# VHH binders against 5'-methylthioadenosine/S-adenosylhomocysteine nucleosidase (mtnN), part 23

Target 1, 252 residues: 5'-methylthioadenosine/S-adenosylhomocysteine nucleosidase (mtnN), of Buchnera aphidicola subsp. Baizongia pistaciae (q89aq7)
Amino acid sequence: MKKEIKKNYRIGIIAALQQEVQILFNKLKNYKINKISNITFYIGNIHNIHVVLAKSGVGKVFSGITCALLLQKYKVKFIINIGSAGSLNKNLKPGSIIIPTNVCYHDVNLTAFGYSIGQIKNCPKTFLSNTLMLKLTEKYLFENKIKYQKKLMISGDIFIDTCEKKSLLKKRFPKAIAVDMEAAAIAHVCYQFNIPILIIKSISDSSDINAADNFKYFINLASKNSSLVTINVLQTLFKNTKNILFDNNNRC
Short names: E, the ipSAE of ESMFold2; O, the ipSAE of OpenDDE; V2, 0.75 times the mean of E and O plus 0.25 times the DockQ between their complexes.

## First folded at step 11 (VHH; framework vhh_enristomig)

Design u5 (from r1 with D108E; at its last look DockQ between E and O 0.72; V2 from the best seeds 0.00; counts 0 for: pae E 2.1 > 2, unsure alone 64.3 < 65)
Fold by OpenDDE, look of step 11:
Structure u5 (fold): chain B 252 residues (1-252), chain A 122 residues (1-122)
Amino acid sequence: as target 1 above (252 residues)
Amino acid sequence: EVQLLESGGGEVQPGGSLRLSCAASGFTFSSYYMSWYRQAPGKQREWVSTITSGGSTNYAESVKGRFTISRDNAKNTLYLQMSSLRAEDTAVYYCATHYDLSSGEYYEFDYWGQGTLVTVKP
């Protein structure tokens, strides 16, 4: 029975925007569409792998709700968060690929109670991506000669579009390489439910005064790059994670 | 080996014009998004303009209407025509590539050029 379950588990893929899910949607076969409270779920198969693709909407709450539904309603075994992010690193340009090792909130501050900046009460300082999934993804990227960065990403319900905002984030989180509005919330939910998470993002903007314009222009490029990496690594992930998905100690 | 070599920088008076070039080699130039960035003294590097492999263009608000990005794929060269130059345009200008995995090709590099200095002063 365990063996059968391992062969037929579902993967959840979550992104905020239509552009970010569109390419994966186009690859879905035998799909059905469900809508729950303005969240769209696409249930189908990619490369004969059962996936639930979800368009969450922007921000922590939408992404959190969406992730929880993926886990509880659709019973996915691990989560892939895809889509776009703003760059906090001078070497990351629009289109660049990142696979964060960990993620935390940049708009949470409980320091008055002794917590680190970005840390939620009774939670770790950062939420970790699954180590095995990262390694498998890295292997794919390496074999296909795709450059990437893997470091801290930060998330919050703030679109970063000024040098002031960017500078503040860099000061508070000097190791952070990118910023988005969803990843930490998704990772947080995964942490709460003891579910592995992988984050695959592409840069859409430079998180400065030109961020809005860049985002509008590069969101398609970022979406494409993130999606294509995801599609191509999906089989590898599916094949190699079966043994860890049923172990409660598999987040690292 | 991938190379991006910027040229055309120099000193110009306010209201003047200048044309920058970026000579590219070591990769299939026509398949890449190309951009211009600039870095003023004491400031962070900022995006200026981008042209897609298909020829679509985009500009920072600060240069829109004054700068024109173009490319010659036959010559593997990226251009930035600058007009109505202002003191605030003073910076080192850099050429840059972008990944586009939808092209069906995978790319190992994400390069910057060495930059070319543009100085706008009376």
Scores: ipSAE 0.419, ipTM 0.749, lowest interface PAE 1.3, mean pLDDT 91
Fold by ESMFold2, look of step 11:
Parts: sequence; structure tokens; C-alpha cells
Structure u5 (fold): chain B 252 residues (1-252), chain A 122 residues (1-122)
Amino acid sequence: as target 1 above (252 residues)
Amino acid sequence: EVQLLESGGGEVQPGGSLRLSCAASGFTFSSYYMSWYRQAPGKQREWVSTITSGGSTNYAESVKGRFTISRDNAKNTLYLQMSSLRAEDTAVYYCATHYDLSSGEYYEFDYWGQGTLVTVKP
């Protein structure tokens, strides 16, 4: 006699790179590995929660394809995007934890048609993280004295590694604290399919001239931090309430 | 409870050398990545160098070959050996640590101390 929640409600976890999925993969029990094209899926359990972990590859297209496959092939009911991000905020050092409230593209400009910078036609200005899951995650972090930042994160198919690019993004998106290459695309797919999303990132660089070197050096630390927060959030979700996983109407 | 105390700054001539120290307390120093940052007058704080808990090092291009980061885990001390100093190295230098959730320790990640001033005479 198995609980319906454990069997019927899968969580999909997406990151771009092997370093970003490795710790979660090491925690999988009773797993199998499936490859579809160059995308790897690891299907198993973490804390008795059925999880599909995916290594998507870098950028919007790879992440979008991977998310769609998680939703349609594996029938995932909740998406967690993890990994690293570049900082746009002066006080975010490598290792800092980010749980964005919302995300949007930084490389979309339809303002000629009356949309906001970063807004896709027929989509909201930003894609929202699931509010109840954010509050649960914040409760965990607060109770364990783990510092974090929330607010806007932006995504695009550009690794930000110059002062010019960074300052332009800060001018166009003054509320953005971090930048990556995947989160907005994943959130966009989740929006289209009415699937809740949670985003947990850790800073790997400062989006400046040293960003590529910092990324290479700090990716393991950022991956560790985002993964460990995710593992603990999964445990909290399993223990606290099945209704948090079912409540798509609170996606605001 | 985390404390980072930078010292060893001062005035030097161009081409001179200086060794900075950072005394650390309030956490398990050996478990954490440590970095040096600097802030020149009128400029934003910038990364200088990092050393991992395992001793692997990395440097900003502007200091590569001139600065050496090191750590003494037994003394809970981070060092920056600076040589061939230039006018553009004039700044307040700060040591920093990077949050590592696997440590299980309470940790103030956003702490910035007073730093230590390095002045390279024109």
C-alpha cells in the first residue's frame, strides 16, 4: 500500500551542467537513466519523493526542450530550476543563495509593439515563481539561519562578462539582482502548461570582466549550495502538506 | 560571530612588495573558500584572488603573476603576497569568505570589515 502522493506527483529538477546536477544525482535512490537526444534524465527518489532530474545543456532552447519533455513525457507536476547565476547586485558574493520571486528575458525587445522590455507577446511582464513554495522555502531558510536574496532574475542567451553589458542590464532591469541563461525559458514553458515553478540559484560570478574565470572556479560551490537547499526543500515538502503540491491556483 | 581582520597595509614605492594578512575566527576556516577583494577610491569593489578549502588558487588578470594568495589553516589566517606594486593597486583590501551550506555552521555571508589600506606612491 503506497501513498498516492509518492506515486502520482513527480517533481522535475532541471540544471544545465553536470556539476549542477551531480549532488542531486548522488542522492537519487532506485534510479534509472534515460537519454533523449543529448538530454539526460535521471529518474528516482529523493526523500521518498519521485524525482526526474534533467541535465539540459546551456541556454533557452535546451532548457525549454528539457522542460517540455519533463512535463509531457514524464508528467512532472512541479519544476525546480537549480544551478548558478551571475550577480547584478553589489552585495552578492559567489556562494550567495537566490530564490527569485519572478523571472523574465533580458534579450527580448518587443517595445515597438507596446510591450515592456523583456516581455513576450501574450505573456505577462514576468513569470512568477509559485508563491506558496517560495514561502515554504523562505521558512526553511529562516529557521536554519541561511541568508538568501529574492527579487527579479533575468535570463538570456548571453553570458554577461563585460561592464558595458552588465550596466546596460542594470539600467533596463533595475530590480534584477542576478542573471542566468535558463530560468526564464523554463518558467515560460511552465507558464504555458500551468505548472508551478521554484527557482533556486547560487552565485558563481559577478557578471564582469572576471566572470568566466570566477564561473569556472566557483561553479562547484554554487552547485553545492543550490543542490543542498533543494534537497532540504524536498524534505520539507514531503513532511508538511500534500496540498502545497496540488495548489496550482496559487500561482501568483 | 564571524570575524575577519585584515592587516599589513601601508605605503610603498612603485615596484615594492607588501604582505597582507587576514585573521579569521568564528567559523571552521579550513572548510571555506577565501578571497581577497579591493576597492580603489571612486571605484566599485573588485575581486582580486580566491583560494579554495583544498588550496587551489585563482587570480584576476590585473594581478596575475604579481600577487600570491595562500592560507594557513592551522592559524586560521589568509595571506596575500603582493609584489611589483603599481599605482593602480592602491585600494582598501578586504578578505572575504564564501557561504558553504555543507558546513552546517551559522555564517554571516555579507560581512565586510574595515579592510587594510594599501597606498602605492605615484
Scores: ipSAE 0.555, ipTM 0.822, lowest interface PAE 2.1, mean pLDDT 87
ESMFold2 (binder alone), look of step 11: mean pLDDT 80; pTM 0.803

Design u6 (from r1 with S102D; at its last look DockQ between E and O 0.78; V2 from the best seeds 0.00; counts 0 for: pae E 2.1 > 2, unsure alone 64.3 < 65)
Fold by ESMFold2, look of step 11:
Structure u6 (fold): chain B 252 residues (1-252), chain A 122 residues (1-122)
Amino acid sequence: as target 1 above (252 residues)
Amino acid sequence: EVQLLESGGGEVQPGGSLRLSCAASGFTFSSYYMSWYRQAPGKQREWVSTITSGGSTNYAESVKGRFTISRDNAKNTLYLQMSSLRAEDTAVYYCATHYDLDSGEYYDFDYWGQGTLVTVKP
């Protein structure tokens, strides 16, 4: 069964940047590193769960390619997207925790064909996070009195760094509390392959004129917080789902 | 219970200086990033400066070179030394703390104090 565990990849964890994966990488046991193009995969175990951790690069294309490789090459059964996000909500300071219930693009516009802003043809208006994993994550956060937000997050290939861009997004997506550059693309791939996704982000900036500098200074704090939530969710998942490693170890 | 008490505000001429203080209690001050924010009348609260737990500093472009953030971990006190003050610096100034899950302790950092008013006169 141990030999099968190294070849059965069960949970894929994806973030764009090294800072966003570093803490999880430090927790990997018996790991190996594979690179495909600019995408790095770290294959190992966290809390006895077989994990494929991926550093995708920034943006929708890199994240989409990475997610597809996790699903098809490594045969993962569940995706967790982690990392940092910009805030669209005045009450979310750097370090705050977000577990989005749903995500959509902010830079897709097919309204000329009758779709909602952000909606891709033949897709739902938003992509949903897995409800069971959301409940598990919320239980952990609530029991430890860790504050979090679980609303809409939006994604696009634009780093939001002006008040004008931020205000436009808040007008177009009034329910959105945060913005990133990866989550909707990853969720879109998961939707197409019918694979559950969980998204865990922490705020690195306020999507305003200071966003780039704040991102630079807060990325390590945001990465630490999103990673620590993820590590604890994995531990809780292992305790609550005794057969996850067995099922993945004996089957693809 | 987290408590943050800002002080040191007042009226000042353009080009003048003020030192703001924030007395912190109810948490392990030295373990956390601390920030100053400000809110001008009718405007949204905006970030001004941050100092990490290790003492590294970061500033909004609008205040860089004029403001200096510092901390005294022995006194649980955050400071903002403001120099070369301009009319656009007029605001209520707030101190704030950022969540860090590595501490092992839970605190509610969504707290905002009363702030301290800085008025830069013409």
Scores: ipSAE 0.568, ipTM 0.825, lowest interface PAE 2.1, mean pLDDT 87
Fold by OpenDDE, look of step 11:
Structure u6 (fold): chain B 252 residues (1-252), chain A 122 residues (1-122)
Amino acid sequence: as target 1 above (252 residues)
Amino acid sequence: EVQLLESGGGEVQPGGSLRLSCAASGFTFSSYYMSWYRQAPGKQREWVSTITSGGSTNYAESVKGRFTISRDNAKNTLYLQMSSLRAEDTAVYYCATHYDLDSGEYYDFDYWGQGTLVTVKP
């Protein structure tokens, strides 16, 4: 058996809220905790995989900073964004799993300069999740009979809690299935550093008038579901991405 | 096969009461979060109430204090007691489940009951 060259690399896992990181934290072994500017990093092992778990805080800036630190300070080679999202699809209920194929900002508008809505200057229209990692995750979900959706997610520094806001987003981004406040920022940072990203989210609310109440009620369920999928797919990802993580051309 | 069957709908006067039932089969009912949704004519489906496997409850602001969600695990049945009904409560009411990966089972969200119509009018 050819000794698979165990390339030792770290996986970064990032979520905004304590609830969203708590389950993974509970699975960490031999961990240490670092705090940088109110961002908490948990460095340890899950299933003998070296992981840096980060609680970023809410919003684009916190998540962006956190991701950059994961990449530069902790030198992670792979980012998993986990946690909760609001539904933009009638078939997605609280607890539902989504693995977005791509993400973009919903609160960016440079159309005056010829860019598409949601597009940042000198960036693609959307940021892509890693195709291989998605496929591996899909395989896991399929084999375990877990229903999921994989489409566009949109992000912005706006909590969507009205029908009007929701309708506007759906109008601007008709293909979007979910909305959060962090994923696009994280993906953007990953894009800038040429690092692959996987997004695993669970729905916490319906992005309507009941969003705040639903979020409070379902955040634990969403956090749990997102985390469990992540934990269970982590070994598969680690095993199958060793050869591609060091190849700068493997964004797709 | 997962099945959800709503019943108990009908016509009622404003201020009246109605009790909806949802009979569930094909999965371990007691392990799942259960919810009620409703869809009024010309409107989008909206969340009404949820009860966890542990019995904790949550309600939409529009129905809070008027509706009560409950469950009988022995009968695999979800209930919605509606009181002080209003015209705006007129809708088709649907029973739904939520994923819980700790349950060891997975619900296919595509399984909807037929719904039950509630009409509130003088």
Scores: ipSAE 0.128, ipTM 0.591, lowest interface PAE 2.0, mean pLDDT 90
ESMFold2 (binder alone), look of step 11: mean pLDDT 80; pTM 0.803

## First folded at step 12 (VHH; framework vhh_enristomig)

Design v1 (from u1 with T97A; at its last look DockQ between E and O 0.82; V2 from the best seeds 0.59)
Fold by OpenDDE, look of step 12:
Structure v1 (fold): chain B 252 residues (1-252), chain A 122 residues (1-122)
Amino acid sequence: as target 1 above (252 residues)
Amino acid sequence: EVQLLESGGGEVQPGGSLRLSCAASGFTFSSYYMSWYRQAPGKQREWVSVITSGGSTNYAESVKGRFTISRDNAKNTLYLQMSSLRAEDTAVYYCAAHYDLSSGEYYDFDYWGQGTLVTVKP
């Protein structure tokens, strides 16, 4: 099913950490700030695009709440999840760009009831990113000679900082290229409300014994790269269009 | 063509020192974060150290106080001074450049050089 989004519709942009939202915040014009239960919402414009930027906090619950509020309170019609992720692929190093095609939980297991690992009851095995927005993003990245990967991402309320944890994830999800703590929850909420989602992440660490140290140091780089891609994608998207049509494929 | 070429590896006794070099070409070296990685036999590649374009440095806990990363932008060269070497430091060492969109160059290194072997043994 196709969904039409008018240019005057709001886009929700969600990230967990202050570092991850700061660059976009600095680009906001005519903004106001609201706080709801330790969640900060920045309502304004980026390049004449109506945006609600939200700092959710870390983890599934904070990100889920934040996304729901964006959808119901602020009536955004599209969600972009940005920020950092840990690498599960040797070719992805800090600063690398990923635009996941789909996302699922790595800390969910209902296999006892016949579900696939990572699958929630009455949900698809994975939640899909919006195909149209992915294509637009890819076009931008290609035109600017920016390398990226486009595959499965996994999420859970576990910071991956050991080889054992990493190996287990790779075994269970051999197609996964990155891991975070928010994306699947956000995508799940989007699925529930039938809202399309795009995920743009940059790598902050390698999900190994050095993950914590890398994260602390590379979070700024990852945040920067993710944010800049997002800003440019939005600019490209709305530069010459009155209306944007999205395939609501996250339910397919 | 982008190239990264590591050198300076060899055999050394425990407690000894080595200095690795990475010669970079094909991109604006001074604009990039640079890192050292290493891979021991039978183990996964691990991050060792990073230096920003501005010269800030960070290290893996296992090498803090023993290794020093530096760069010479005029020579397009990255260095790793290793001291107090241990058996567990034995590995092939690799250099890498980190992608930074704010630098104005749009290139992400997704390949690795041949590396340089460091062997610490009595």
Scores: ipSAE 0.441, ipTM 0.757, lowest interface PAE 1.3, mean pLDDT 90
Fold by ESMFold2, look of step 12:
Structure v1 (fold): chain B 252 residues (1-252), chain A 122 residues (1-122)
Amino acid sequence: as target 1 above (252 residues)
Amino acid sequence: EVQLLESGGGEVQPGGSLRLSCAASGFTFSSYYMSWYRQAPGKQREWVSVITSGGSTNYAESVKGRFTISRDNAKNTLYLQMSSLRAEDTAVYYCAAHYDLSSGEYYDFDYWGQGTLVTVKP
């Protein structure tokens, strides 16, 4: 009875790097590859679910362009951002799972004009993850005894690799538990187009002097974990809802 | 119900050596990445070294060339051979396991044991 719903769904999945998309790409069936400039799109099916998987490249501009193309060219109805993140919290070591409730930029500062740190003019203080999808994701994780954290994640065009930069971010964003380079830009695009987003990341480093070395050796583990959670969330979504992907509640 | 028990700490002179051990139980040890971390009083816990399930290793820059991580999967034991010890190596040392969801076995790796104290005397 869920057959027609699965055939009509199109979900966009974005990560910056090949390592971060590779496991999902390996699960694609009947796929086509479309490359637009430096952005690669893999269009196919995962367990008969229509998916457009995108390797965007690193940073806010690449991920923003990729997200807009997913929404306008491929007409996706839901965005999932996956991949790795640096930890800002002592309880998150490489391999840990996070599903941010909200994201914002860490490299936007319009406070001289009365906005909160990280806030873009005419936008909310933070961009929210879709609440129904968070609830379903948490149900899956809890039922399988998978440990995770739910909190603020921040994004900017800086790889955080010193204790000084890490400390500054924790001071300016005391609720933030992780940092990446894409999620806030993707969420910002989704906000502008009123499209729900879910963000699933795994920790690859601790955003300190060892971050680049940690990233090198943990990126495959982080990518595996975020991808496996994503695959199971997709299956849970289509088992437990009739039309969740057509419900526009990205505002929480 | 993961158990990681660190041992082998003690007092040593600068330039000396120690070997730390971590006895693991409650999970399939050989399937997981294992790390050493350390924490000096009043400072944040920091990563020291990792060994993957396949045996590949890496180290924090501050210990590279002086420390060697290894594992004995038959004994469920992680090791850290420490050489050329310096005052800044003084800390409580902890072992840790990293989540890997591919096995279908779900363990809580987000806790820290009591650790083992290494003191490098002046």
Scores: ipSAE 0.583, ipTM 0.827, lowest interface PAE 1.9, mean pLDDT 87
ESMFold2 (binder alone), look of step 12: mean pLDDT 82; pTM 0.823

Design v2 (from u1 with T97S; at its last look DockQ between E and O 0.80; V2 from the best seeds 0.00; counts 0 for: pae E 2.3 > 2)
Fold by ESMFold2, look of step 12:
Structure v2 (fold): chain B 252 residues (1-252), chain A 122 residues (1-122)
Amino acid sequence: as target 1 above (252 residues)
Amino acid sequence: EVQLLESGGGEVQPGGSLRLSCAASGFTFSSYYMSWYRQAPGKQREWVSVITSGGSTNYAESVKGRFTISRDNAKNTLYLQMSSLRAEDTAVYYCASHYDLSSGEYYDFDYWGQGTLVTVKP
């Protein structure tokens, strides 16, 4: 199913940690707070776009539950996953921007049954980001001379913090440039419910022996970058849908 | 245009000391996290140390207690004071800046200079 993005649609924004949602929360206008278990939902507006912002917790289960609640309880029609990621590419240093074209799990192995490494049964090899929103995001980044990468990102319930783990992932997923613990699960939920997703991450570490320490020192920078890209994408979306609404005349 | 120019490398004996400098231009130096990286022959470039815009520092385990990162925001210069040098510290050393979208400045920090060679004699 093809879906147009309208400024009146409610957009869900999900990240695992408070640092990763705080800047967006600070921009939220006329908001309400709703808590379900340890998951917090902030319902309001950013740049006059209806937004439900969620802090999910770390990992596939927390992010999957949160995403399902955004879709079912709050009737969100588009998901943006933000936050930090570890680098698998030697040229991606902390602060770098990632907008993955696709994501998959790195901790799923059903190859004994004829599937590709990382592939879930009855699912595609990778989950795709929404093409229209990728285009809008790339337009913003290009116009502002912001460098970014748009390759594969992989997810699993393992924080990658050794050369051995990193090397294994690079061998199994040679096209992957970054790793996190949420994106594939969120994309998987979106796939099951036929909801478009956009993923915006920033690098917080290099997935090596120093990863935990670097995460501590770079998480605020990564969170700032992913949040600010997201805020400006929302502004771009509002301007473009507004212009379409005011200038949309049939000429035949 | 962002520029990062490393200097201060040279040959030293084991146990010796060197101070590396990195002259920065093309951005508001004080607003950014800065790091040192190094690349030994035949190995991948690896992180050595970071200093945040607020002055907090951290180090790779292999250099803790021996290296000190610092910055002089008035001179737009990053430093790495190296002491108790060992053969495994032999590498080309690079400085790096970390992109910060809130700066409002040029956004292309994907840049590596020539680096400065540190050789610790066997």
Scores: ipSAE 0.562, ipTM 0.810, lowest interface PAE 2.0, mean pLDDT 87
Fold by OpenDDE, look of step 12:
Structure v2 (fold): chain B 252 residues (1-252), chain A 122 residues (1-122)
Amino acid sequence: as target 1 above (252 residues)
Amino acid sequence: EVQLLESGGGEVQPGGSLRLSCAASGFTFSSYYMSWYRQAPGKQREWVSVITSGGSTNYAESVKGRFTISRDNAKNTLYLQMSSLRAEDTAVYYCASHYDLSSGEYYDFDYWGQGTLVTVKP
């Protein structure tokens, strides 16, 4: 079912870490700050777009709670998940940009009951990003000659910092190009509430033995790239359109 | 077009030293984080060291204390001074730039140079 999002609707932007939200925060005008259970919400405007920016914290539960609050308390009509991710692709190095087409859990396994690896009971195998928003994002990236990848991303409450862990993920999810700790949870909540989602990430590390060290030095760069793409995408989306139609049945 | 050309590789004995260079072109070199990577035979490419646009450096644990990354922005050149070389340091070494959207420049993140071979053997 397609839903129309009006230009005056609020957009929720969610990231785990302060570094990941800082750039967007700096762009917020007339903002208010609200804290709920160690989650910080920034309510304001970015280039005349109503935005609720949220720093969720790390992991599925924080992300899920944060997303639910964005949807129910702040009544956002669209979710953008931003921030950093680990690379599962040799061509993606720190700073690289990804816009996942879909996302699933890598730490969920109900195969004993006939589900696919990463699939939650009564849920699709993967959660889809909004097709229209992806296309619009791609258009922006293309017009600005920014390289990117768009494939499966996987999420779990595990920081990937060994070759063994990385190899296992690649074996189980051969199409996955990146791994984080939040995106699937956010997408899951969006699915549950029938809200469209866009994911914009930049690579912070290579998900190997050097992942922690890489992350420390590249998190600012990744955060910058993800944030700037997001800002420009928002501008593109709302510059010449009063209403945008979204398909909220983003499931596969 | 982004170009990265590695040089300085060769054969060296254990305990020896070698200095690698990477000549960069096609982008504003001074604005970018630069890294060294290496790939040993039969192994995956691994990160070795990074230097930020501000000159901050970091190293893989395996090379910490032995390798030194530096840059000459006037020459658009990245360096890797290697000392106390070990057999396990044998690899093709690659330099890489890290994309910064704030640069406003075109960037192909899939680009890798040809690399330079470092062989450490008695």
Scores: ipSAE 0.752, ipTM 0.883, lowest interface PAE 0.7, mean pLDDT 92
ESMFold2 (binder alone), look of step 12: mean pLDDT 81; pTM 0.811
ESMFold2, look of step 14: ipSAE 0.511; ipTM 0.799
ESMFold2 (binder alone), look of step 14: mean pLDDT 81; pTM 0.815
OpenDDE, look of step 14: ipSAE 0.740; ipTM 0.876

